# Ledger of designs, part 1: miniprotein binders against q5jf28

Scores and structures below are computed, not measured.

Target 1, 318 residues: q5jf28
Amino acid sequence: MERERLIKTVEAILRGAGYRVARLDLKGSCFDLVASRLFLLLFIKATVNIDTITEEQAEDLKRLAKFFKASPLIVGLRSKSGELEEGVVYERFGIYALRPETLYDALLNNELPAVFAERGGLYVRINGELLRELREKHGYSVNELAQLLGVSRKSLLNYERGEQAVSLDVAIQLEEIFDEALAEPIDILRAKVEADLNVKPETPLEREVFERLKKLGLGLVKVKKAPFNAISTEDDIRLLTGIDERKTRSTIKRAEMVAEVGRIVNSGGVFILEKTKAEVVSEVPLIPKESLEEVKDADELIELIDKLKKEIKEKLFS
Below, numbering starts at 1 at the first letter of every chain, in headers, positions and changes, except where a header shows other numbers.
ipSAE, averaged over its two directions, is called F for ESMFold2-Fast, E for ESMFold2 and O for OpenDDE. V2 adds 0.75 times the mean of E and O to 0.25 times the DockQ between the complexes of E and O.
[cut] marks letters that were taken out.

## First folded at step 1 (miniprotein)

Design A2
Amino acid sequence: SPEEALKELEDAILRLFEALEKALEMGDPETAIEKLYDALLKILEAIEEAEKSGDPELVKELEKLLREAEELIKELERRQKE
ESMFold2 (binder alone), alone request of step 1: mean pLDDT 70; pTM 0.573

Design A4
Amino acid sequence: DERTRRLLEEIEKQLEEARKLLEEAIKLAKEGDTEKAIELARKAVELLEKAIRIAQELGDPELVEQAKRLLDEAQRLLEEIRRKQ
ESMFold2 (binder alone), alone request of step 1: mean pLDDT 83; pTM 0.797

Design B3
Amino acid sequence: DPRELLEQAIRLMEEAVRLLQEGRPEEAAKLMKEALEIVRRAIETGSDDRTLQEAIELMREAIELAQKGDVEKALELLKKAYELIKKALES
ESMFold2 (binder alone), alone request of step 1: mean pLDDT 84; pTM 0.821

Design D1
Amino acid sequence: MKVKITIEIEGVSPEEAKKIAEEVAEKLRKETGAKVEVEVRDGKLTITIEIEGDDPEKARELAERIAKELEEKGLKVTIEIEE
ESMFold2 (binder alone), alone request of step 1: mean pLDDT 69; pTM 0.579

Design D2
Amino acid sequence: SMRVEVRITFTGITPEQAQEIAERVARHLEEQFGAEVRVDVREDGTLVIEIRIEGASEEQIRRIAEELARELEERGYDVRVEIR
ESMFold2 (binder alone), alone request of step 1: mean pLDDT 68; pTM 0.559

Design D3
Amino acid sequence: MKVKIVIVIEGVSPEEAKKIAEEVAEKLRKETGAKVEVRVEDGKLIIVIEIEGDDPEKARELAERIAKELEEKGLKVEIVIREGDSEELKRIAEELIRKLEEEL
ESMFold2 (binder alone), alone request of step 1: mean pLDDT 65; pTM 0.550

Design G1
Fold by ESMFold2-Fast, scan of step 3:
Structure G1 (fold): chain B 318 residues (1-318), chain A 111 residues (1-111)
Amino acid sequence: as target 1 above (318 residues)
Amino acid sequence: DPKEIVEKYIKALEEGDIETLKSLLSEDVTFEFPDGTVLKGRDEIIEYFKKLFEKYKNIKFEIESIEVDGDTVTVKFTFTYEENGKKVTVKGTMTFKVKDGKIVEIKIEFE
């Protein structure tokens, strides 16, 4: 299966580069891998054809990246236009998309890509000031260099001002003429994204839970395409928050994924259910909605979570 | 003095001074990364620092604030390093626990 092989390859690249990795097996999720190393945090969507990522998945991926101060990334093999090229950065809904070989080069060979695809062409951003210095040093006028490159005078001036990317052909010609690296690398590992963190809850149960959590002083970031429904936050408190009507096999699997993701992003987890007895799955407490009525603030909720985790350990090891 | 030990540690880290770093860490020191990964033991942490210094160039630590509470030192910092020719800047908090003149615990949190 191409998708499974792709995800395993990306995971192997990340681990080989010293990243800690959590993998999700959740259909429709906005990310498949979350990875951390030193101060870098990456949320990665792996898809064979990058055109299959939905706008809704992309928006959630950017929301998670913005909230956790992480970089979102799409790793894939193809688009509607055919195979993605190694060393080329593509874009989907404002997120960088690239081949696993490009990620390998960035992480293991210290080679960031410099070429990006746009409207069916390949382009490179140039160090315009350095270009001007090299042009003058070699005695070329603006018109002379423009003619040599087969571009207009206006385009050459825009290149030198850093206002226009050059075609890949022009970038190659410039390197040949000056024998200098002019290309600006694309920092795919530290992409900053903007996203709307104020997304409204969708179900009656989500609305009830959100209102109660807000009364406890928690801020909420709603997500749709993840193993949790929201990120609950207050000061140093961060909880990956699941919301379900009842405990199902799906709830258990998602709680397990929340535990794994939480470990990478330094966040706790909790599932709030319409009806359940208080219990813990993979270090993630499952509590009834009514328990939120019994606590006064975010600190008491954390105390409840810690108490439940401790009770389970005491029963298992006593 | 815990504050002096931590300041010496930060300077040694910035200078890539392995001998000084090793002298400031206890044998059973723990180092917790922002992602929750924990390295245990001085030898493991020193090997990590050796790899860090090899991988990243022009490391600079700026202390924004430093607070001491008993044996605990909390440092708010701006960390700058160079990777693939690009300067990267990160802000965070480091918490150190010092006992018997040596660092026994280091925790880093990303802001």
Scores: ipSAE 0.005, ipTM 0.323, lowest interface PAE 10.6, mean pLDDT 85
ESMFold2 (binder alone), alone request of step 1: mean pLDDT 83; pTM 0.791

Design N1
Amino acid sequence: SPEELARRAAEEIAKRLGAEVVEVRVEGDTVEVRVRLPDGTEVTVRVRVKDGKVVEVEVDDPELAEELRRLLEELLKEERA
ESMFold2 (binder alone), alone request of step 1: mean pLDDT 74; pTM 0.655

## First folded at step 2 (miniprotein)

Design A6
Fold by ESMFold2-Fast, scan of step 3:
Structure A6 (fold): chain B 318 residues (1-318), chain A 85 residues (1-85)
Amino acid sequence: as target 1 above (318 residues)
Amino acid sequence: SEDTQRLLDQIHEQLTRAHELLTKAIELAQNGDTDTAIKLAHEAVQLLTEAIDIARQLGDETLVDQARQLLSQAHDLLTQIQNRK
C-alpha cells in the first residue's frame, strides 16, 4: 500500500538522521509519527494526498506542536493539482507540507527548501538587503534591474524591502546575474504555529473527568485526533491522558501508543475509565474514575500512577 | 559594513540572551522546576540555532564556536533532566 510505504520511508529518513521515532497506527489521528533529536521535536502527518487532511486534524496537530514547542509537518506525495515537487514547500491549514525527498535533503544533506507553492506558481523569499547591495555594487538602477528581470519597478523595490517574494524564474535570474545565494531557506524543522489551547471537553465523561482533574490542580489541553484525550499538566508533571467508558481493544492499543509517544515527548500516560479495575498496559495505568476521588491533589495522582507502574514491574521481574 | 556590524550586534545579543536563559534553566532544574527549565533551554536552543546560521553566513568561526558551545551546554542540561526522571 502506498500510504504504508510513505510512512516507512519517512520513519527510515528520521531514524537515519538520528531521530528517536514513535509511529502510530491510529485511523483519523492528526499525526502518524513523532520524532525527536536533540532539541528538535516533530509531529508528522503522513498522507499520500495532502488534501485528505481535515481541518480538525490540522487544528489538533497545531495544538500538539504549540504545547510541546514542536514543529508540525505534513509529508505527502500529491495534491488535487498533481504530484508534489521536490524542494517545494506546500501548505495545508497553516502547516508545511512536503515530499519525503525534501525531508531527506533537510535532515541528511543539511539542505533546507527555499521554494514555496502559492496559488498561481512557485515563489522564493530572498534576502532583500543583499539584493539591494548587489544591485548597487554592479551599478544597476532600480529601473534597469527591473527591466532586466521583466518585473515592475514597484515589485523590485518590494523585493529589496523583503515585502514580496519573487517568482522562481526571477530567483533563478537573480542568482545567475549576481552569482550569489539570495534565497532564504524555509525553516521547516522549527516552524512556529498558533493554536487555541483552551478547547472544551465534548462528552459527558470527558466533562466529568476534566472537572475532577481541574479540582486536583491540573491544567488541561484537550485534543480529539490523537491516542489520548488531553494533556494534563501541573508544575513538573505532564500526562498524556486517555478517557474511555470501558477497556476495549482500542483502549489497549491507544495505551500502547501513549507509552511510545510519551517516551519521545518526555511525558507520562494514564487512562481514566468509567468502569475498570486498576491495571497497567505498557507502563500506562488504567484506573477507574472513582480513583480520582481517592487522591486530594496532582501529586497524589502521580504517586498512584508511579505506584501502579512499580507494582507491575516488580511482578514481571520477581 | 554597517549591516555586518548590526548582524554582529544581533548575534552578541542572541548569545547573551541564550546564556541568561541557560543559566536560569540550570538553576530551575536544580530546584526541581524541570518543566520551566526545559522551556527556557528550548528557547536558548532556538536563539543559538539562529545565531549559528548568521555567524556561518558572516564566516565568523569564533561566533559559530561560541554558539555551538552554548548549544552543547543546553543539550547536556536537557539530557541530564531526561536521565534524572
Scores: ipSAE 0.000, ipTM 0.122, lowest interface PAE 20.2, mean pLDDT 84
ESMFold2 (binder alone), alone request of step 2: mean pLDDT 87; pTM 0.843

Design B5
Fold by ESMFold2-Fast, scan of step 3:
Order: sequence, then C-alpha cells, then structure tokens
Structure B5 (fold): chain B 318 residues (1-318), chain A 107 residues (1-107)
Amino acid sequence: as target 1 above (318 residues)
Amino acid sequence: DPELREARDLLSQAITLMHEAVRLLQEGRPEEAADLMTEALHIVQRAIELAQSTGSDDRAIQLLQEAITLMHQAIDLARNGDVDTALELLQRAYDLIQEALEILSKS
C-alpha cells in the first residue's frame, strides 16, 4: 500500500540518520513515528494526502510536541493542489508538512529547506542585512535594485529589514545578481508550536481516573488520538497513561505501543482499567482502578508500578 | 543484579548531563559544557567498572569504552571553541551509550 511504503521510507530515513525510532500501527493516531537523537525529538504523522489530517489530530500532535519539547512534522506526498514539491515546506493547522525527500535532505545531507508555500505562492525568507550589504557593495540604490527585481521600493526596504518574505522568483533573481546565498533555512527539526494542555476528560471513567490522579499530585495532559489517554506528570516523572473499561486486544496492542513510545520519550507507562487482574504487557502494568485507592501520592503509585513489574518478572523467570 | 542496575542508573545520569552540556554548547557556553561533559565521562567510567565486575556483555563494555574516547575528544574540542565538531562527537557518544543500555537491560 502507498501509505505503508511512505511510513517505511520515513522510518528508513530516520534510522539512516542515526535516530532511535518507534512506529505505531494505530488507526486515527495523531502520529505514526516518534524519533529521537540526543537533543532532537520528532513526532511524525505520515499521510499520503496532507489534507486528510483532521484538526483534532493536529491539536493532539501539537500538544504532544509542546509537552515533550519536540518538533511535530507531517510527511506526505500530495495535497488537494497536487504533488508536494521537494524542498518546499507546506502547512496544515500550524504544523510543517513536507515530502520524504525533503526530510532525507535535512537529516542525511544537512540541507534544510528554505522555500515555503503560502496562499497559492512560493516564498523565501531572506537575510535582509546581508542583502543590504550586497546591494551597497555592488553600487545599487534602493530604487535601482527594486526596479531590477520588479518590486516596490517599500517591499525592498522591508526585505532588507527582515520584515517580509520574497517570492521564489525574487529569491532566484537576488542570488543570480549577487552570486551569494541569501535564503534563510527553515528549521523543521526544531519547530516550536502552541497548544492548550488543559483539555478536559470526555468519558465518566476518564473523569474519575483523572480526578484520582490529580488528588495523588499528578498533573495531567489529555490526548485522544494516541495509544494513551493522558500524560501524567510530577516533577521529573512522566507516565503515559491508558484508560479502558476492560482488557481487550486493543488494550494489549496499545500497551505495547506505549512501551515503545515510552522508550523514545523517556517515560513510563501504565493502563488503568475499571476491572482487571493486575498484569504487565511489555513492561507496562495494567492495574485495576481500585489500586489507585491503595496509594496516597504519586511516589507510592510509581513504587506500586515498579513493584508489580519486578514481581511479575520474577514469577515468570524463577 | 544490584551492580548492573546501578550501572544502568549511572548511564542514565550521564545522559542527563550530556543533554545539559548540549544546551550549554548551543547557548555559547563551551567551558561550562566541557565541565558537565567531564562529569558525565567520569560517571560512564564508573558504569563500565560496575558492568565489568558483573561479567556483563563484552559488546556493551566495548561500546561504552568507545563512547569514553569520543567524549574525551568532544571535551577538548569544546574547550578549543570547535563547538560543531564537539556536538557531533557528543551525539555519537550518546548513540553508543544508548546501544549499551539496551544490551545491559537484557541481562
């Protein structure tokens, strides 16, 4: 399938660039890959047509990126306007979207993109101070260079002040005139996004579990389009938290994904179920909601999780 | 094994210091970064000693020893003001430490 090939290509690019990668196979998830390399952390949504991403998925992706101080990225091939161009950065709901070839160049060739698409055109941000220096060194007045480029005097002054991006055609003309690189790269690997981290739980069970975890001293970041329902946090502790009414095949699959994601983002995992026998799936404990009544604070919850993991491991390998 | 668990905890501490060193290098504070890298290097050396005492996987020990060599080079380069090369070597050392941690977690 075209989507499967895309995801495999992106994973191969990341691993080839030395990233540790976890892949999700979860329909409707806000991300398909999470990758880390020392100080860089990326949450990536791979989709053939970037227009298929929903606002809800985009908000959750930005929320995860903001919480983990990571960069969100969309990697795709097409939009409603046709094939995405290599070297061009597109945007969906405030998230950079680009081709796998563009990601390859950024990660393996140290070639960040400089061209971005906006309102039906292609644009480039220019080093305005360097532009002014080159204009003066070559003896052009503001009016002379503006005339050569086919732009207004005011636009050229805004370019030199760094207040206005130039069209791709103008960027090409400038580099031809001066024979110097003027384009500013777009740092797609360190994008900062804004998101509301104070989203309310939606189901009665989620509300009950959130209320209990908050009473234990944990802060909570709700997400919907991920293999977990919340990120529970206190100081340096981070816990990817799943919430289900009962253990299902979906619960087990999500717990396995939580384990993989947790390794990349340096976070533990736990699933809290309405009714279950305590057990561990891929080092992620599944505990009954009643267990939250046994502990007095966040530290005791972490101790319970650690004890359960050790106890089950000892029983299986004794 | 308590010694092996301690070795893993030490490696995690070293990784935390490496993250802070990278931040300092990016902020133009290479002397402070070099100091943190030196501290991280000593912690990794301690982890190697503990891993060796428990008869741990030779591959993991080899990876950590290679990381130490890269960290030494990164410290010298950072102090010399060659920040870009120091960052590259620090990233390579980090990758080796992560691979060693995965091996040690299996045992």
Scores: ipSAE 0.012, ipTM 0.277, lowest interface PAE 8.4, mean pLDDT 86
ESMFold2 (binder alone), alone request of step 2: mean pLDDT 87; pTM 0.862

Design B6
Amino acid sequence: SPREQLEQAIDLMSEAVRLLQEGRPDEAAKLMHEALDIVHQAIETGSDDATLQEAITLMREAIDLAQRGDVETALQLLTKAYDLIHKALES
ESMFold2 (binder alone), alone request of step 2: mean pLDDT 83; pTM 0.796

Design C3
Fold by ESMFold2-Fast, scan of step 3:
Structure C3 (fold): chain B 318 residues (1-318), chain A 102 residues (1-102)
Amino acid sequence: as target 1 above (318 residues)
Amino acid sequence: STDELLHIAQQLVDIARQTGDERLIDMAIKLLTEAARMSGNSQVLLEVAHALMEIAKQTGDTSLVDKALQLAREAMQNSGSPELQREIDHLIQEIMELQRRS
């Protein structure tokens, strides 16, 4: 399986670079890996063909990245145009997409990519101020350098002002002429994305649970393509919140994933079910929605979660 | 961690062998090289040298044989264990015989 191989490769690269990593085995999820190191947090979608990511997955990935102040990345091998090139950054729905080798160079060789794909071509942003300085030091007029590069005078002035990216061919010519690094790196590890965090619940059960959590003072960020349905937040407290009608094998597996993801993003987890007896799976409590009526605010809900986690721990040692 | 890097690099080599994807071999070599740099421990250097030798035998890349020999010699210089030094010496002899036949 090409996808499985890709995910293992990306996980290997991250762990090799000193990242703590949680991997998800969840079909259709907006991310497959979440990784943290020091102050960096990455949400990664691994897909063999970067064109297979859906707009819905991309929007959820950006939403998670925005909420956690993390960088979203797509790691893949090809597009409809063929194999992705090493050292080149692509884009899908506002998210950087790149090869595993490009990620390896960024994390282990401290070598950020500088080339990006756009409008069927390859481009580089350059240090325009340095370009002007080098042009003047070498005695080239604007017209003379423009003619050497095969570009218009207006384009060269835009390059020097930092208002226009150059083609890859022009970037290569400039570095050959001046024997200086002019390319500006693309900071793929600190990408900032925009996303709407105000998404409404879709099912009757989700609407009821969201209403109850909001009455307790919790803010909510809805996600659709993740092992949890929402992120519940109050001041410094964050809960990855699952919602199901009943406990199933899927519920248990998603609770296990929530526990792993929560450790990486420093968040707790809880599953709220239509009907169940209170229990804990991998330190994630499963509680009936009726329990939300028994607590008066967010603090009491946190206390209930902590109590349930402690009770299972005591039973394990008794 | 170093053990994690070694394990994952070995998995990548196995997958590359099954699929013929040469890029995974290159990534495995980079991870093995990083494990050697991070540790410097004789046992780790020996394990990296063995892995590089296995890749060299499968791919015919003679540069990996030279790298394996260098790492094995570094492991020998850093080892205080007579038993470990004997294992390293045996590997060095195997590497040198392979080089001589090439």
Scores: ipSAE 0.006, ipTM 0.415, lowest interface PAE 9.8, mean pLDDT 85
ESMFold2 (binder alone), alone request of step 2: mean pLDDT 76; pTM 0.719

Design C4
Amino acid sequence: STDELLHIAQQLVDIAHQAAQTGDERLIDMAIKLATEAIRIASMSGNSQVLLEVAHALMEIAKIAQDTGDTSLVDKALQLAREAVHIAENSGSPELQREIDHLIQEIMELQRRS
ESMFold2 (binder alone), alone request of step 2: mean pLDDT 77; pTM 0.771

Design D4
Fold by ESMFold2-Fast, scan of step 3:
Structure D4 (fold): chain B 318 residues (1-318), chain A 94 residues (1-94)
Amino acid sequence: as target 1 above (318 residues)
Amino acid sequence: SIRVTVTFEVKPGQEEKFEELLKELAELTRQEPGVESFEVLRDPSDPRRYTIEETWKSREDYEKHLQSEHYQRILKELEELLAKPPEIEVHEVV
């Protein structure tokens, strides 16, 4: 399968570049890989055709990236317009999208891309001040250089002011004329995104659990397209929080994924269930929602989580 | 300093070629000014599992290693022999 190969390739690139990586096997998730190295944190959606990502997935991806101060990224092979080009950055719902070869060059060759696709064309952002200095140094008037490049005087002035990107053809011509690097790299690994963190819970159970967690002093960031339903936070506390009616095979699989993601993003995990006996799956406690009434604040919830983890460890080695 | 652990699982029958490439990587990497240690280990119970344990003077030295010509060349050859993507863990030495 082309998608499976893509995900394995992206994972291999990240691990080869020294990233710790967690992979998700969750249909419809807003991300497939989360990767951390030193001060960098990446949430990556891998999809063969970048046009298949939905607006809901993109919003959740940006929400996770904003909350964790991470960069979201889409890695894919094609779009409706055909194969994606190596070294070119595309965009989908405000998120950078690129080929695995482009990611490889960024991480293993320290070569950031500089070309971006927009409205069917290829463009480059350039150092406008340097362009003006080089133009003046070489004795070109604004009109003379504009004529050489086949652009208007107004466009050239906008390029020099940094108000307009140049076409790829113009970027190539400028480097030929001046023999200087004018292109500004696109920092795909440190992209900042905006997202609304105040999304409302949708199901009756989610609403009830959110109210109980808020009474404990926890802030909540709701997500829909992830192995957890919310991120619960208070000061230094971060919990990837799952919510289910009952324990199912899906619950267990998602708890395992939450454990792996949590290791990468330095966050704990917990699942709140309508009906369950307290237990732990892959270091992630599953507790009944009634347990939230038995603790007075966020600190006591963390104490409960730690107690459950300790009880499992003691039972395993007793 | 930082400590990096890389774990590999080799395709059946490619163990000898893989070991030769790892030995070449080790010899070249040990010549880098930022390395403190670089050890290649084989799991005695699984002839297909190898581990590299490496310690670097700084994070910057490790990043230079990842960008070196010998690392990139050998990594490309190693990837063709792997049954699974390599697993990498990076830790700060206190």
Scores: ipSAE 0.000, ipTM 0.117, lowest interface PAE 17.7, mean pLDDT 85
ESMFold2 (binder alone), alone request of step 2: mean pLDDT 89; pTM 0.853

Design D5
Amino acid sequence: SMKKIEVTVRGVSPEEAKKLAEEFAEKLRKETGAKVEVEVRDGVLTIRVEGDDPEKLKELAERLAKEFEEKGYKVEIREE
ESMFold2 (binder alone), alone request of step 2: mean pLDDT 75; pTM 0.700

Design G2
Fold by ESMFold2-Fast, scan of step 3:
Structure G2 (fold): chain B 318 residues (1-318), chain A 111 residues (1-111)
Amino acid sequence: as target 1 above (318 residues)
Amino acid sequence: DPEEIVERYIQALEEGDIETLKSLLSEDVTFETPDGTVLKGRDEIIEHFKKLLEQYSNIKFEIESIEVDGDTVTVKFTFTVEENGKTVTVKGTMTFKVRDGKIVEIKIEYE
């Protein structure tokens, strides 16, 4: 219930800020919401306790973010240390984590957070060049300002060089002394992450399907904790690709999720099955593995997908 | 403060925040594009921005300098967009006139 309320709150914040949103109802997924507003794309994992996100989920989230040039984000309420604080950015496996109130301020009040949590403390990155200018303008020596702030001479010099973040208490004192904004905001909406996009398939069926897709000229980005198994790509072609032994209730639900996600990330979807008759679920074609033998390249695969989608639409509208 | 209004405008444009852009523009605002075309009225200018945001991805404005002279704000910027998988960078100058807390005139010139 708490988790359901959290997800609904995050979705409401995003929609209120003008984002298009797709929500996933998939246990263990690396993201729960994907949101787009023009050139901004966010993959969001919502979890009441941010410590429950697994390393595998975090890696997949970063892969999706890297591939789509999107920002990954964790939205939660607490950690092992207690309730998360509003306006504070936390980190989990290299991904920013924050409260829904912090996201609200960023999106609807245009107030990016500046405070981040690290090793039990709260810190702020400041404009070190401006700090030095203000110190000199007000006639403070390095030693005098360091003593006033209760920090070492070396720390103050590191602050001015931009080599060290200051504690929240020091940041507050500096802005009180100089009466100027020194804090640098954290751009949580444009976070850049690194991830290995060359992950190998896990199952015999995945290996067979990947090999055939590669022979068609498609590059592949494997994911595990999503409603699809891979992103298939060639030039401007992007397909959220599911792989299953046969059509199950799970396959249908994941195809529906792929359709919703695809609309937000401007990507097509397809499910490749060992055993199936060609059909379309929510505009996502489900095709038998042998259909891959019948096409010569990525363009022909897209033509097949488009033909199947068109056939279902023409039945409804002629 | 004219400088703060212009900074909010640039951030809103970068973020694709159409509602904030509308709030910062006067009803009778004029926008002169780099090719000399003049767009008149807030609604026409907002439609122009919507088309710009659809045409380009990863739009970013980096402010190189801001100069304020009364109600006139002059911004030197670097404009970065993705086009056909390539990052395209252009430099230019934007001149704004601000009146009664609203932008009433915008002019852009590329280098």
Scores: ipSAE 0.000, ipTM 0.122, lowest interface PAE 19.0, mean pLDDT 84
ESMFold2 (binder alone), alone request of step 2: mean pLDDT 82; pTM 0.780

Design N2
Amino acid sequence: SPEELARRAAEEIAKRLGAEVVEVRVEGDTVEIRVRLPDGTEVTIRFRVKDGKVVEVEVDDPELAEELIRELAELLKELRA
ESMFold2 (binder alone), alone request of step 2: mean pLDDT 75; pTM 0.705

Design N3
Amino acid sequence: SPEELARRALEEIAKRLGAEVVEIRVEGDTVEVRIRLPDGTEVTVRLRVKDGKVVEIEVDDPELAEELARELKELLKELRA
ESMFold2 (binder alone), alone request of step 2: mean pLDDT 70; pTM 0.596

Design T1
Fold by ESMFold2-Fast, scan of step 3:
Structure T1 (fold): chain B 318 residues (1-318), chain A 95 residues (1-95)
Amino acid sequence: as target 1 above (318 residues)
Amino acid sequence: SAQDHLDKAMELMEQGRTDEALQELDKAISMAPDDPLAYLLMAEILLEMGDVEGAKKALETALQHDPTHEEARQLLAEVLRQLGDEEKAREVLES
């Protein structure tokens, strides 16, 4: 219930802010929502307690974000330390984590957060050059301002150089002394992340399919915690690629999710099955593995996918 | 049509209904992704919202589709100056 309410709230915030949104209903997925608005693309994991996110989920989320040039984001309510505070950015495995109220302020009020939590404290990055200018303009020496703030001279100099964040208490004192905005906002909507895109396939079927796709000239990025097993690439073509032994209700549900996600990230979808009759679910072709042996390169595979989509569509309207 | 969505977005912009205007512009872009006007209007809204980096991206895209679009060139130069990139601002205006 709490989780469902959280996801609906995040979706409502995104849609209210003009984002196109696709929602996943997939247990264990590294993301629950993907949202796009012009040049912003967000992969969002919504979880009540941010500490429940596994390292594998975080790595897959970062892989998707890196591949699609998107920002990963965790939206949650609490951690092991208690309730998350509004306006505060937390971190989990290198991914920003924040409350839905903080996301609301960023998207609907254009108020980015400036406070971040680190090692049990709250901190703010400030405009060090502006701090130095204001200090000199008001006639404070380095020592005088340091004494007023209760910090060392070395700390103040580091603040002015942009080499050290200030505590929230110091940030509040600075705002009171100078009556100027010194805080640097945290751009939670354009976070850049690092991820290893060279992850190997896990199952025998995945290994066989990956080997064949690579021989056809496709680049592959493996993911585990998503409705697809890989992202297949060739020049400007992107395919969210599912791999299953046979068609099941899960396969159909995942194909529907792949279709919706694909629309947001401008990518096609395909499911490769050990045994199946060729068919299409929500414009996502399900093809037998043997079809990969019938084509000589990536271009022919794309042609086969397009032909199948056309043939099935014609049958539905004939 | 894409033009219907652009017209709706402009009307919404005049009313200050920024989020709804962005939704209509997104629809227009989906239908006609090579129209520089949609990206220019998007950049204007993003600037009003304080999203300077998003506005920069929108204007760069508009100019990819029409390098001679004067309004987009002028606004991009202004945005680049706000971001502290005086060299790029000058290059945009000179080309």
Scores: ipSAE 0.000, ipTM 0.218, lowest interface PAE 18.8, mean pLDDT 86
ESMFold2 (binder alone), alone request of step 2: mean pLDDT 83; pTM 0.782

Design T2
Fold by ESMFold2-Fast, scan of step 3:
Structure T2 (fold): chain B 318 residues (1-318), chain A 117 residues (1-117)
Amino acid sequence: as target 1 above (318 residues)
Amino acid sequence: SAQDHLDKAMELMEQGRTDEALQELDKAISMAPDDPLAYLLMAEILLEMGDVEGAKKALETALQHDPTHPEAHMLLAQAYEQMGRHDEAIEHARKAVEIAPDNEEYRQLLERLEQEA
């Protein structure tokens, strides 16, 4: 209930801000929502306690964000230290984590957060050049301002060089002393993340399918915690690629999710199965792996996918 | 001024020009030998270089000139932490907080060290 309410709230915030949103109902997935508006694309993991995200989920989330040039976000309510504070940015495995109220302010009030939590404290990044100018303008020496703020001399010099964030208390004191906005906002919507896109397939079937797709000229980005197993890419071609041994209820559910995600990230979908009759589920073709031997390159694979989708559409309207 | 030499030393340290930074600190000490600030910066540079024993000597000199200098106690806490002497690290962190109880940086160091205990 609490998690369902959180996801519904985040979805409502995104839609209210004009984003197109796809929601996943997939246990263990690295994301629960993907949202797009104009030039922004967000992959969001919603978890009541932000400490429950695993390293594997975080790596896959960053991998998807890097591939799609998107921003990953964790939206949650608490951590082991208690409830998350509104306006404060937390971090898990290099991914920003924040309350739904903080996301609301960023998207609907155009108010980015400036405070971040680290090692049990709250901190603010400030404009160090402006701080030095204001200090000199008001006639404070480095030692005098450091004493007034209750910080070390070295810390003040590091603040002015932009090498160290100030505590929230110091940020408040600086605003009171100088009556100027010194805080730098945290652009949670354009986070840069690092991820290894060269992950090896794990199962015998995945290895076989990957080799066949590579022979067709497709590049592959493996993911583990998503409704698809890989992203297949060649120039402008992007396919959210599922791989299963046979059609199950899980396969159908994941194909439906792939269709929804694909609409948001402008990518097609395909499921490659060891044994199946060629069919289409929610505009996502399910094809037997031997079909990959019948095509010569990536373009022919796309033609096969388009042909299958056209056949089902024609059957519905004939 | 002595302050100009201290500022120069900090900039040189950031550039990895450690020997030149120490030369600037020597100039600051020559101009203001009773000012603990030059010795504190010297200790910070020495800690970064891994010269923990040199840092302790510089901090002891700083405390000879100002026995209640909270920054010297904070840096001694960091030096003891690098040596794996956790009890001494906590003791000096507590001393820094006792001298300057409103200082957020000192309180955060003490909290972290006590959590690790």
Scores: ipSAE 0.000, ipTM 0.093, lowest interface PAE 26.1, mean pLDDT 85
ESMFold2 (binder alone), alone request of step 2: mean pLDDT 83; pTM 0.757

